# VH-VL binders against Uncharacterized protein C11C11.01: the designs that were tried, part 27

Target 1, 160 residues: Uncharacterized protein C11C11.01, of Schizosaccharomyces pombe (q10200r209to368)
Amino acid sequence: LTKLDRAKLEWLIQGLNCEKGSIGNLLCFAVEHVNNHVEITDAFLKEFFNDQPTDDTKVYDDDYINERGEKKLSLIYLMNDILFNGISGTSLVWRYRFSFEPHVERLLDDLYLFSKRLGGRIKEDIFCKKVVKVIEVWKTWIAFQEETLERAWRNFSGNT
Below, E stands for the ipSAE of ESMFold2; O stands for the ipSAE of OpenDDE; V2 stands for 0.75 times the mean of E and O plus 0.25 times the DockQ between their complexes.

## First folded at step 15 (VH-VL; framework fv_bepranemab)

Design p4 (from p1 with heavy chain A35S; at its last look DockQ between E and O 0.57; V2 from the best seeds 0.00; counts 0 for: pae E 2.4 > 2)
Fold by OpenDDE, look of step 15:
Structure p4 (fold): chain C 160 residues (1-160), chain A 119 residues (1-119), chain B 112 residues (1-112)
Amino acid sequence: as target 1 above (160 residues)
Amino acid sequence: EVQLQESGPGLVKPSETLSLTCTVSGGSISKYYISWIRQPPGKGLEWMGTIYDSGETNYNTAVQSRVTISVDTSKNQFSLKLSSVTAADTAVYYCAKGGYEPDAYMDVWGQGTMVTVSS
Amino acid sequence: DIVMTQTPLSLSVTPGQPASISCRSSQSLLHSDGKTYLEWYLQKPGQSPQLLIYEVSNRFSGVPDRFSGSGSGTDFTLKISRVEAEDVGVYYCMQDTQYPYTFGQGTKLEIK
């Protein structure tokens, strides 16, 4: 990516939320720059696992946790939308499948652990159910290698 | 003040589907969950299921195969459908509203509606 | 499923005297989030249930301070320091630590 494109990507990721428009903007960027799918995936992963607050006192702050939850979900939704656009097999967007696949298990493991940080049984349950719905879509679409997704699913579902 | 009101037919024939509606007034259903609880005459309370505003549901295993809970946000209504009813499904049916943590309790209940299953 | 067992099933109390209801769960109600999700509900005659206590010991808004909840793990107690006529009804403990939510059998409180 060019410096300008990279800056735009960072801006889009920083502003990402669960709103469809927000996800859509980043989706469009990902599709337009599919040749840089590896770099975009890396930026995705960097934000996804960036759970350290700037203020250490906020690590267990409910607002912070909720915000991170929304960010993680929005990223997963984005990932889902990217994969959906690649399902036709004729689009170069399918390349994202290969860039995301090595990280699927780690992503789901993180989501499971994160769900435990939400500090409430209902919040945890809702969060997990939202994640499960995405996983089910991935299963249905065969978004990843069967063995990879099966392992990730078993680990996640066995814990939920 | 949020209020709940159950509505539906008071009489259902065996093997038919019981259909009830819970109408929420005095506030938005957003950020709430709704539970359905029933009480057979002279007996205790039984949780049937819960639906969150996002549409996710949990059901009691005892009725899971027969129960469907749904939400219509445009109408501010929740619905309960119970298929293949028998006399054992005769009860007062309540909908109850709860919130997310820290308000994760059923703080508002409807008045309940009696449903009799009889041929 | 978690089985909730209340004792006694019926209680007759003289106004002004204390009352105590026990609720025992078949397994610990301590959730992994560190909270214990045990609630007490009162169903007055001809009315729908109403929330009294949540998370073992927290009084719901508007509930008189003569009501108190206590306990941990599998043993819980609802206490009424001074029973009043308006306290007549059936008391239910309920766990919502895990699905399915389950209620105790209910304890009918009457005035002597």
Scores: ipSAE 0.812, ipTM 0.925, lowest interface PAE 0.6, mean pLDDT 93
Fold by ESMFold2, look of step 15:
Structure p4 (fold): chain C 160 residues (1-160), chain A 119 residues (1-119), chain B 112 residues (1-112)
Amino acid sequence: as target 1 above (160 residues)
Amino acid sequence: EVQLQESGPGLVKPSETLSLTCTVSGGSISKYYISWIRQPPGKGLEWMGTIYDSGETNYNTAVQSRVTISVDTSKNQFSLKLSSVTAADTAVYYCAKGGYEPDAYMDVWGQGTMVTVSS
Amino acid sequence: DIVMTQTPLSLSVTPGQPASISCRSSQSLLHSDGKTYLEWYLQKPGQSPQLLIYEVSNRFSGVPDRFSGSGSGTDFTLKISRVEAEDVGVYYCMQDTQYPYTFGQGTKLEIK
């Protein structure tokens, strides 16, 4: 990626939320830059696992945890759209699947552990139901290792 | 303060669909859920299902195939639809609201509306 | 489904005397978040249910301090230290630890 493209990628990731327009903008970027799928995946993972407060003091802030939950969901929705856009063609899907595959188990494990930090059974249930919908798409299309997806599906569904 | 009011027909014919509305008034609320609970005459309480403010639902497995709970956010209204009703569905129907940040409990209940399935 | 069993199903209490209602669940109500989601409701004659106690022992806003809840795991108790005429009605325990949410059968409290 050019220096300008990297700055745009970072800006899109920092602004990413669950709104269709926000996800769509980054999806378009990912499609346009498919040759750089490894770098885009690395930026995705960097943000996904960035769960620490940005301040030098510890502040117990439910708003921060809620914001991190929305960010993680938005990233998973983006990943799902990249892999199952339907228009992007086999080459684009293959490249992103290749770069994401080594990380899928870690991503799902993190989502499950994160769901326990949301501070209540209703927040947890909402989060888990949203993740289950994505896992069911992945299971239907046999996108990743079936044992990994089945374990995750059981984990997220068993809390309902 | 938040208030709930159930409304709908008091009499429904067997095999038809029971449709009820829960109207929420008294201000803007966030991070809440709405549950529908019914009580047959002289009997205890039965939870029918819940809808979250985010739109996700959970249903009692005993009625899952016949029940739909939905929301019209423009009207602050929640609906319960129960298809293929029989005399066993005769009950007082309540809607109840709970918050879930940080504690989740149903603190506001509607007055209830009686629905009779007959004729 | 978690079955909630209340005892007694009815009781008559002389005004000013204590009352105790038991609720037992068929499974532990301890949620994976470390909380126990057991509530007590009162349905006064001709009225909708009203929340009394949430999460086993927390009194809801406006509930007199003569009401107290206790218990853990599968065994729970609602106590009224001094019953008053306004306390008549049917008391329900409820679990909302896991779906489907389930209620006990109810305990009718009357003044003798």
Scores: ipSAE 0.450, ipTM 0.780, lowest interface PAE 2.4, mean pLDDT 87
ESMFold2 (binder alone), look of step 15: mean pLDDT 90; pTM 0.938

Design p5 (from p1 with heavy chain Y100F D103E; at its last look DockQ between E and O 0.69; V2 from the best seeds 0.00; counts 0 for: pae E 3.2 > 2)
Fold by ESMFold2, look of step 15:
Structure p5 (fold): chain C 160 residues (1-160), chain A 119 residues (1-119), chain B 112 residues (1-112)
Amino acid sequence: as target 1 above (160 residues)
Amino acid sequence: EVQLQESGPGLVKPSETLSLTCTVSGGSISKYYIAWIRQPPGKGLEWMGTIYDSGETNYNTAVQSRVTISVDTSKNQFSLKLSSVTAADTAVYYCAKGGFEPEAYMDVWGQGTMVTVSS
Amino acid sequence: DIVMTQTPLSLSVTPGQPASISCRSSQSLLHSDGKTYLEWYLQKPGQSPQLLIYEVSNRFSGVPDRFSGSGSGTDFTLKISRVEAEDVGVYYCMQDTQYPYTFGQGTKLEIK
């Protein structure tokens, strides 16, 4: 990616939210720059796991945790759109699937552990149900390892 | 101040669909969830299901195959539909409102509406 | 499903005397978030239920301080330190830790 493209990517990721237009803007970037799928995936992962400042004296409040939850959901929705977008070609889908696949288990494990930090059963249930909807899409399309998706589905849905 | 009012037919024939509405005044769906609870005459309370402001629902497993809870935001109304009713579905039906954390408890209840299933 | 069992099912109390209602769940009500979602409701004659206690021991707004809740795990208690005539009705415990949400069978409180 050019220096300007990297700056645009970072701006889009930092501004990403669950609104359709926000996700669509970054989706368009990902489609246009498919040859850089590894760098885009790395930027995705950097933001996804950017939950804590390194300053050990900072106290996290409920507003911060809620904002992180929305960011994680927006990133997962973006990933879902990249993989199942009707505009994207088979080559684009295979490239992003290939770059994301090594990280899927870690992403799902982090989402599950994060759900326990939301500070209440209602917030947790809503978050888990939103994640379950995405997992069910991935299971239907056999996007990733079946065992990983089935374990995650049971965890988030409360079925065992 | 949020207030809830249930409405619907008081009499439903066996095998038909029970359809009720809960009208919300003074509040917004974006601030809370709605639950439906029923009480057969002289008996205890049974939670039927809940709908969140995000549209997700949870249903009691005992009625899951027959119940649908939905919202019409243009009318500030929540609906309960229970298909294939029998005499066992005769009850007072309540809607109740709860908030999200830290107020995740049912603090406002409607007056209830009696539904009798009889041929 | 979590079964909620109340004892006694009926109480007859002289005004001014204490009352105690027990609620036992078939499994722990401790949620993974560290909270216990056990609630108490009162249904007065001819009225809809009203919330008394949430999260085991927290009195809801406007509930007199003669009502108190306690317990943990699977054993919970509602106490009324001094029963008044307006306390007559049916008391329900409820768990909303786990779907389906379930109520106890109720405890009818009457004045002697």
Scores: ipSAE 0.387, ipTM 0.753, lowest interface PAE 3.2, mean pLDDT 86
Fold by OpenDDE, look of step 15:
Structure p5 (fold): chain C 160 residues (1-160), chain A 119 residues (1-119), chain B 112 residues (1-112)
Amino acid sequence: as target 1 above (160 residues)
Amino acid sequence: EVQLQESGPGLVKPSETLSLTCTVSGGSISKYYIAWIRQPPGKGLEWMGTIYDSGETNYNTAVQSRVTISVDTSKNQFSLKLSSVTAADTAVYYCAKGGFEPEAYMDVWGQGTMVTVSS
Amino acid sequence: DIVMTQTPLSLSVTPGQPASISCRSSQSLLHSDGKTYLEWYLQKPGQSPQLLIYEVSNRFSGVPDRFSGSGSGTDFTLKISRVEAEDVGVYYCMQDTQYPYTFGQGTKLEIK
């Protein structure tokens, strides 16, 4: 990616939320720059696992946790949308499948652990259900190798 | 103050589908869940299912195959559908509101609506 | 499913006297989040259920201090220090630690 493209990517990721518009914008960027799918995936992962707040006092802040949860979900939704486009045979977007696949287990493991940080059974349940819905879609569409998804699912579901 | 009101037909024929509506007034349904609870005449309470504002649902296994709970945000209404009803489904049906932790309890209940299953 | 068992199923109490209702769960109600989700509801005659206690021992807003909840794990108790006429009704314990939510059979409280 060019410097400008990287900056744009960072901006899009930073502003990413569960709103359709924000996800759509980043989706468009990902599709447009499919040749840089590895770099984009890396940026995705960097944000996904960046759970440390700037202010240490906010580590256990409910608002922070909720916001972080929304960020993680929005990223997973984005991932889903990217994969959907790839599966549909749209251009070379299928390349993202290979970029994401090695990280699927880690992503789901993180989501599981994160769900426990939400501090309540209702919040946890809702969060997990949202994740499960995405996983079910991946299963249905065969978004990843069966064995990979099975392992990831087993780890997630076995703990839920 | 949030208020709930159940509405629907008081009489349903066997094998038909029971349809009830829970109307929320006095506040937004945001950040709440709605649960449906029923009570057969002279008997105890039975939880039927819950729907979150996000649309996710949980159902009692006893009625899972027959129950559908949904939300209409535009009308601020929640719906309960119970298919293939029998006399055993005769009960007062309540909707109740709960929130997120720490207010995950059901603090507001509707008045309930009696539904009789009879031919 | 978690089975909730209340005892007694009925009790008659003289006004001013204490009352105690037990609720036992078939498995621990301690959730992984560290909370125990056990609630007590009162259904007065001809009315909808109303929340009395949540998370074992927390009185809901407006609930008189004569009501108290206690317990842990699988054994829970609702106590009324001084029963009043307005306390007549059916008391239900409910677990919402896991789905499906389940109620006890109910305990009918009457005044002598």
Scores: ipSAE 0.786, ipTM 0.917, lowest interface PAE 0.7, mean pLDDT 93
ESMFold2 (binder alone), look of step 15: mean pLDDT 91; pTM 0.940

## First folded at step 17 (VH-VL; framework fv_bepranemab)

Design q1 (from k1 with heavy chain K31R; at its last look DockQ between E and O 0.75; V2 from the best seeds 0.00; counts 0 for: pae E 2.6 > 2)
Fold by ESMFold2, look of step 17:
Structure q1 (fold): chain C 160 residues (1-160), chain A 119 residues (1-119), chain B 112 residues (1-112)
Amino acid sequence: as target 1 above (160 residues)
Amino acid sequence: EVQLQESGPGLVKPSETLSLTCTVSGGSISRYYIAWIRQPPGKGLEWMGTIYDSGETNYNTAVQSRVTISVDTSKNQFSLKLSSVTAADTAVYYCAKGGYEPDYYMDVWGQGTMVTVSS
Amino acid sequence: DIVMTQTPLSLSVTPGQPASISCRSSQSLLHSDGKTYLEWYLQKPGQSPQLLIYEVSNRFSGVPDRFSGSGSGTDFTLKISRVEAEDVGVYYCMQDTQYPYTFGQGTKLEIK
């Protein structure tokens, strides 16, 4: 990616939320720059795992946790759109699948652990139901390791 | 303050679909859910299901094959549809509102609407 | 499904005297988040249910302090320290720890 492209990618990731326009903008960027799928996937992962570290000098509050939850969901929705809709095309799907597939188990594990930090049974239930919908798409397409998807599905479904 | 009002037909024939609406007035912008609870004449309360303001639902297993709860945010209305009704579905139907944590409890209830299932 | 069992099912009380209603669940109501989701409702004659107590022992806003809740695990109690005429109706316990949410059968409180 050029310096300008990297700056645009970071700007899009920082502004990413669950609104269709926001996801659509970054999806279009991912399609336009498919040859850089590894760098784009790395930026995705950096933001996905960019939780504040445990630190005695810092406090986590409900606003932070809610914003992190929205970000994690928006990233998973983006990943789902890249991999499983017609706008991405077959060659795009295989390139992004190649770069994402090694991380799927870790992504799902993080989502599950994160769901326990939401601070209430209602918030947890809503988050888990949203993730289950994505996992069911992945199971339908037989996109990733069956055992990994089945375990995740049971975890998120059993807590709702 | 938030107020809830149930509406719908008072009489429904067996095998048809019962359809009720819960109209929310007084305008709350806080995160919330709507639950549907029914009470057969002279009997206790039965939770039928819950819908979050984000659209996710939970249904009582006893009725889950027949019940659909939905929302029309443009009209501040929530609906309950119960298919294939029998005389056992005769009850007063309530909608109730709760918040998200810490105010998860159902603190606002509608007046209830009586639905009779008979030929 | 968690079965909620109330005792007694009917209670007649002289005004000014205490009343106690028991609610027992078939499973622990302790949620994995450390909270116990047990509520008490009163349904006065001809009215919708109204919330009295949430999370075992917290009185809802506007509920008189003569109402108190206690218990843990599977055993819960609602107490009224001095029953008044306005307290007549049917009392329900409810759990919302686990789907499906379930109510007790109700306890009808009457004034002698």
Scores: ipSAE 0.471, ipTM 0.791, lowest interface PAE 2.6, mean pLDDT 87
Fold by OpenDDE, look of step 17:
Structure q1 (fold): chain C 160 residues (1-160), chain A 119 residues (1-119), chain B 112 residues (1-112)
Amino acid sequence: as target 1 above (160 residues)
Amino acid sequence: EVQLQESGPGLVKPSETLSLTCTVSGGSISRYYIAWIRQPPGKGLEWMGTIYDSGETNYNTAVQSRVTISVDTSKNQFSLKLSSVTAADTAVYYCAKGGYEPDYYMDVWGQGTMVTVSS
Amino acid sequence: DIVMTQTPLSLSVTPGQPASISCRSSQSLLHSDGKTYLEWYLQKPGQSPQLLIYEVSNRFSGVPDRFSGSGSGTDFTLKISRVEAEDVGVYYCMQDTQYPYTFGQGTKLEIK
């Protein structure tokens, strides 16, 4: 990516939330720059696993956890939307499948562990159900190798 | 103050689908979940299922194959559908609301609506 | 499913006297989050159930202090220190530690 494109990517990722428009903007960027799918996936992963508070005063309070929850979900939704666009085979967007696949298990593992940090039975349940819905979609679409998705599912569902 | 009101037909024929609506007034349905609980005449309470404002649901396994709970945020309404009803489904049906933690418990209940399954 | 068993199923109490209701679960109600999700509800005659106690021992807003809840694991108790006429109804324990939520059979409290 160019410096400008990288900056734009970072900006989009930082501002990413569960709003359709927010996800849509980053989706468009991902599709437009599909040739850089590896770099974009790396940026995705970097943000996904970046759970360190930016403000020392917000050390793992409820608000911070909620914000991170929303961020992780929005990223998973984005991932889902990217994969959906790639499954049709009408675009080079299918390349993202290969970029994401090696990370599917650890993504779901992280989401499981994170769900335990929400500090509420109902919050945890809702969060997990939202993740499960995405996994089910991936199963239906055969978004990843069957073995990979089965392992990821077992790890997540066995714990939920 | 949030209030709940159940509504629907008081009589349903066997094998038909029972359909009820829970209308929320005095506030938005956002940040709440709705649970459906029924009580056969002279008997105890039975939890049927819960729906969150996000649309996710949990059902009692005893009725899971026949029950569908849904939400209409535009109308501030929740719906219960129970298919293939029998006399055993005759009961007062309640909707109750709860919140997310820490207010997760069912603190507000509707008045209940009696549904009789009869030919 | 977790089975909730209440004892006694009926109780007749003289006004001013104490009352005690037991609730036993078929398995521990301690959740992985460290909380025990046991609630007590009262259904007065001709009314909808109303919440009395949550998490074993916390009185819901507006509930008189004569009501108290205790217990842990699988054994729980609701106590009324001084029964009043307005306390007449059917009491239910309920677990919401896991799905499906389940109620006890109910305990009918009457005044002598």
Scores: ipSAE 0.793, ipTM 0.917, lowest interface PAE 0.6, mean pLDDT 93
ESMFold2 (binder alone), look of step 17: mean pLDDT 92; pTM 0.946

Design q2 (from k1 with heavy chain Y100W; at its last look DockQ between E and O 0.70; V2 from the best seeds 0.00; counts 0 for: pae E 2.9 > 2)
Fold by ESMFold2, look of step 17:
Structure q2 (fold): chain C 160 residues (1-160), chain A 119 residues (1-119), chain B 112 residues (1-112)
Amino acid sequence: as target 1 above (160 residues)
Amino acid sequence: EVQLQESGPGLVKPSETLSLTCTVSGGSISKYYIAWIRQPPGKGLEWMGTIYDSGETNYNTAVQSRVTISVDTSKNQFSLKLSSVTAADTAVYYCAKGGWEPDYYMDVWGQGTMVTVSS
Amino acid sequence: DIVMTQTPLSLSVTPGQPASISCRSSQSLLHSDGKTYLEWYLQKPGQSPQLLIYEVSNRFSGVPDRFSGSGSGTDFTLKISRVEAEDVGVYYCMQDTQYPYTFGQGTKLEIK
């Protein structure tokens, strides 16, 4: 990516939320810059795992946990839109599947562990149901590692 | 403060679809859920399902093939649809409201509405 | 599904005397978040259910302190230290630890 493109990418990621317009803007960027799919995937992962440092004495407040949960969901929705576009849209967008694939298990494991930090069974249930809908898309249309997707589906849906 | 009111037809014919509405009043409230609970005459309580204000649902497995719960946030209304009803579906139907954590419990109940399934 | 079994199904109590209602679940009600989601409701004659106790032992706002809840795992108890005429009705325990949420059969409390 050029220097200007990297600055735009960072700006889009920092402003990303679950609103469709926000996700759509970054999706368009990802499609236009498909030749840089590795760099864009790396930027995605950097933000996805950008949690506050672990400290035995530090207490995280509800506002932080809620904001991180929304960011993680917005990133997963973006990833889902990119991958769906690569199946039903332009052929070159399929490259994102290969750059994301090595990280899918880690992403799903992090989402599940994060869901336990939301501070209650109702918040957890809502978050998990939102993730389950994405996993079901992936199981039906995208076909990542089947054993990883099935395990995640069972965990998030409570069918363990 | 917050009030719930169930409404719908009091009589439904067998094999038809029962449709009820729960109207939430007393202020706009975010981060809550609505549960539907029914009680056949002289019998106990049965949870039918829950809908979060964000639209996600959980259904009782006993009725999940026949029940749909939905929300119209513009009207502060929640609906229950139960298809293919029989006499066994005759009951008082309640809606109840709970919050998200920490106040998860169902602290507000509607007055209930009687639905009779008869030809 | 978690089956909730109440004992007794009916009881008659002289005013001022204690009452005790047991609720047993077919499996532990301890949720993975460390909380036990067991509630008690009272349905007075002709009324909607009203919340008495949440999370095993917490009295809901406005509930008299003669009501207390206790228990853990699969065994739970609602106690009324001195029954009053206004306490008549049907008492239900409910679990909301695991879907589907389930109620006990009810315990009808009457005044002798």
Scores: ipSAE 0.400, ipTM 0.770, lowest interface PAE 2.9, mean pLDDT 87
Fold by OpenDDE, look of step 17:
Structure q2 (fold): chain C 160 residues (1-160), chain A 119 residues (1-119), chain B 112 residues (1-112)
Amino acid sequence: as target 1 above (160 residues)
Amino acid sequence: EVQLQESGPGLVKPSETLSLTCTVSGGSISKYYIAWIRQPPGKGLEWMGTIYDSGETNYNTAVQSRVTISVDTSKNQFSLKLSSVTAADTAVYYCAKGGWEPDYYMDVWGQGTMVTVSS
Amino acid sequence: DIVMTQTPLSLSVTPGQPASISCRSSQSLLHSDGKTYLEWYLQKPGQSPQLLIYEVSNRFSGVPDRFSGSGSGTDFTLKISRVEAEDVGVYYCMQDTQYPYTFGQGTKLEIK
């Protein structure tokens, strides 16, 4: 990516939330720059696993956890939307499948562990159900290798 | 003050589908989940299921195969559908609301609506 | 499913006297989050159930202090220090630690 494109990507990822428009903007960027799918996936992963507060003075509080929850869900939704666009086979967007597949298990593992940090039975339940719905979609679409999805599902569902 | 009101037909024939609506007033449904609880005449309470504002549901295994709970955010309404009803489904049906933690408990209940299954 | 067992099923109490209702669960109600999700509801005659106690011992807003809840694990108790006429009804314990949520059989409290 160019410096400008990278900056735009970072901006989009940083501002990403569960709003349709927010996800849509980043989706468009991902589709437009599909040739850089590896770099974009790396940026995705970096944000996904970046659970450290930006402010050293900030402690992990409910608001922070909720914000991170929304961020992780929005990223998973984005991932889902990218994969959906790629499954049609009418675009090079299918390349993202290969970029994401090696990370599917650890993504779901992280989501499981994160769900336990929400500190509420109902919050945890809702969060997990939202993740499960995405996994089910991936299964239906055969978004990844069957073995990969089975392992990921087993790890997530066995714990939920 | 949030209030709940159950509505629907008081009489349903066997094998038909029982359909009830819970209308929420005095607040946005997006803040709450709704649970359905029923009580046969002279008997105790039975939890049937819960739906969150996002549409996720949990059902009692005893009725899971026959029950569907849904939400209509535009109308501030929740719906309960119970298919293939029998006399055993005769009960007062309640909807109750709860919130996210820490207000997860069912603190507001509707008045309940009696549904009789009879030919 | 978790089975909730209440004792006694009926109780007749003289006004001003104390009352105690027991609720036992078939398995521990301690959730992995560290909370115990046991609630007490009262259904007065001709009315809908109303919340009295949540998380074993927390009185819901507006509930008189004569009501108290205690217990842990599988054994829980609701106590009324001084029963009043307005306390007449059926009391239910309920667990919401895991799905499906389950109620006790109910305890009918009457005034002598």
Scores: ipSAE 0.735, ipTM 0.896, lowest interface PAE 0.8, mean pLDDT 93
ESMFold2 (binder alone), look of step 17: mean pLDDT 90; pTM 0.937

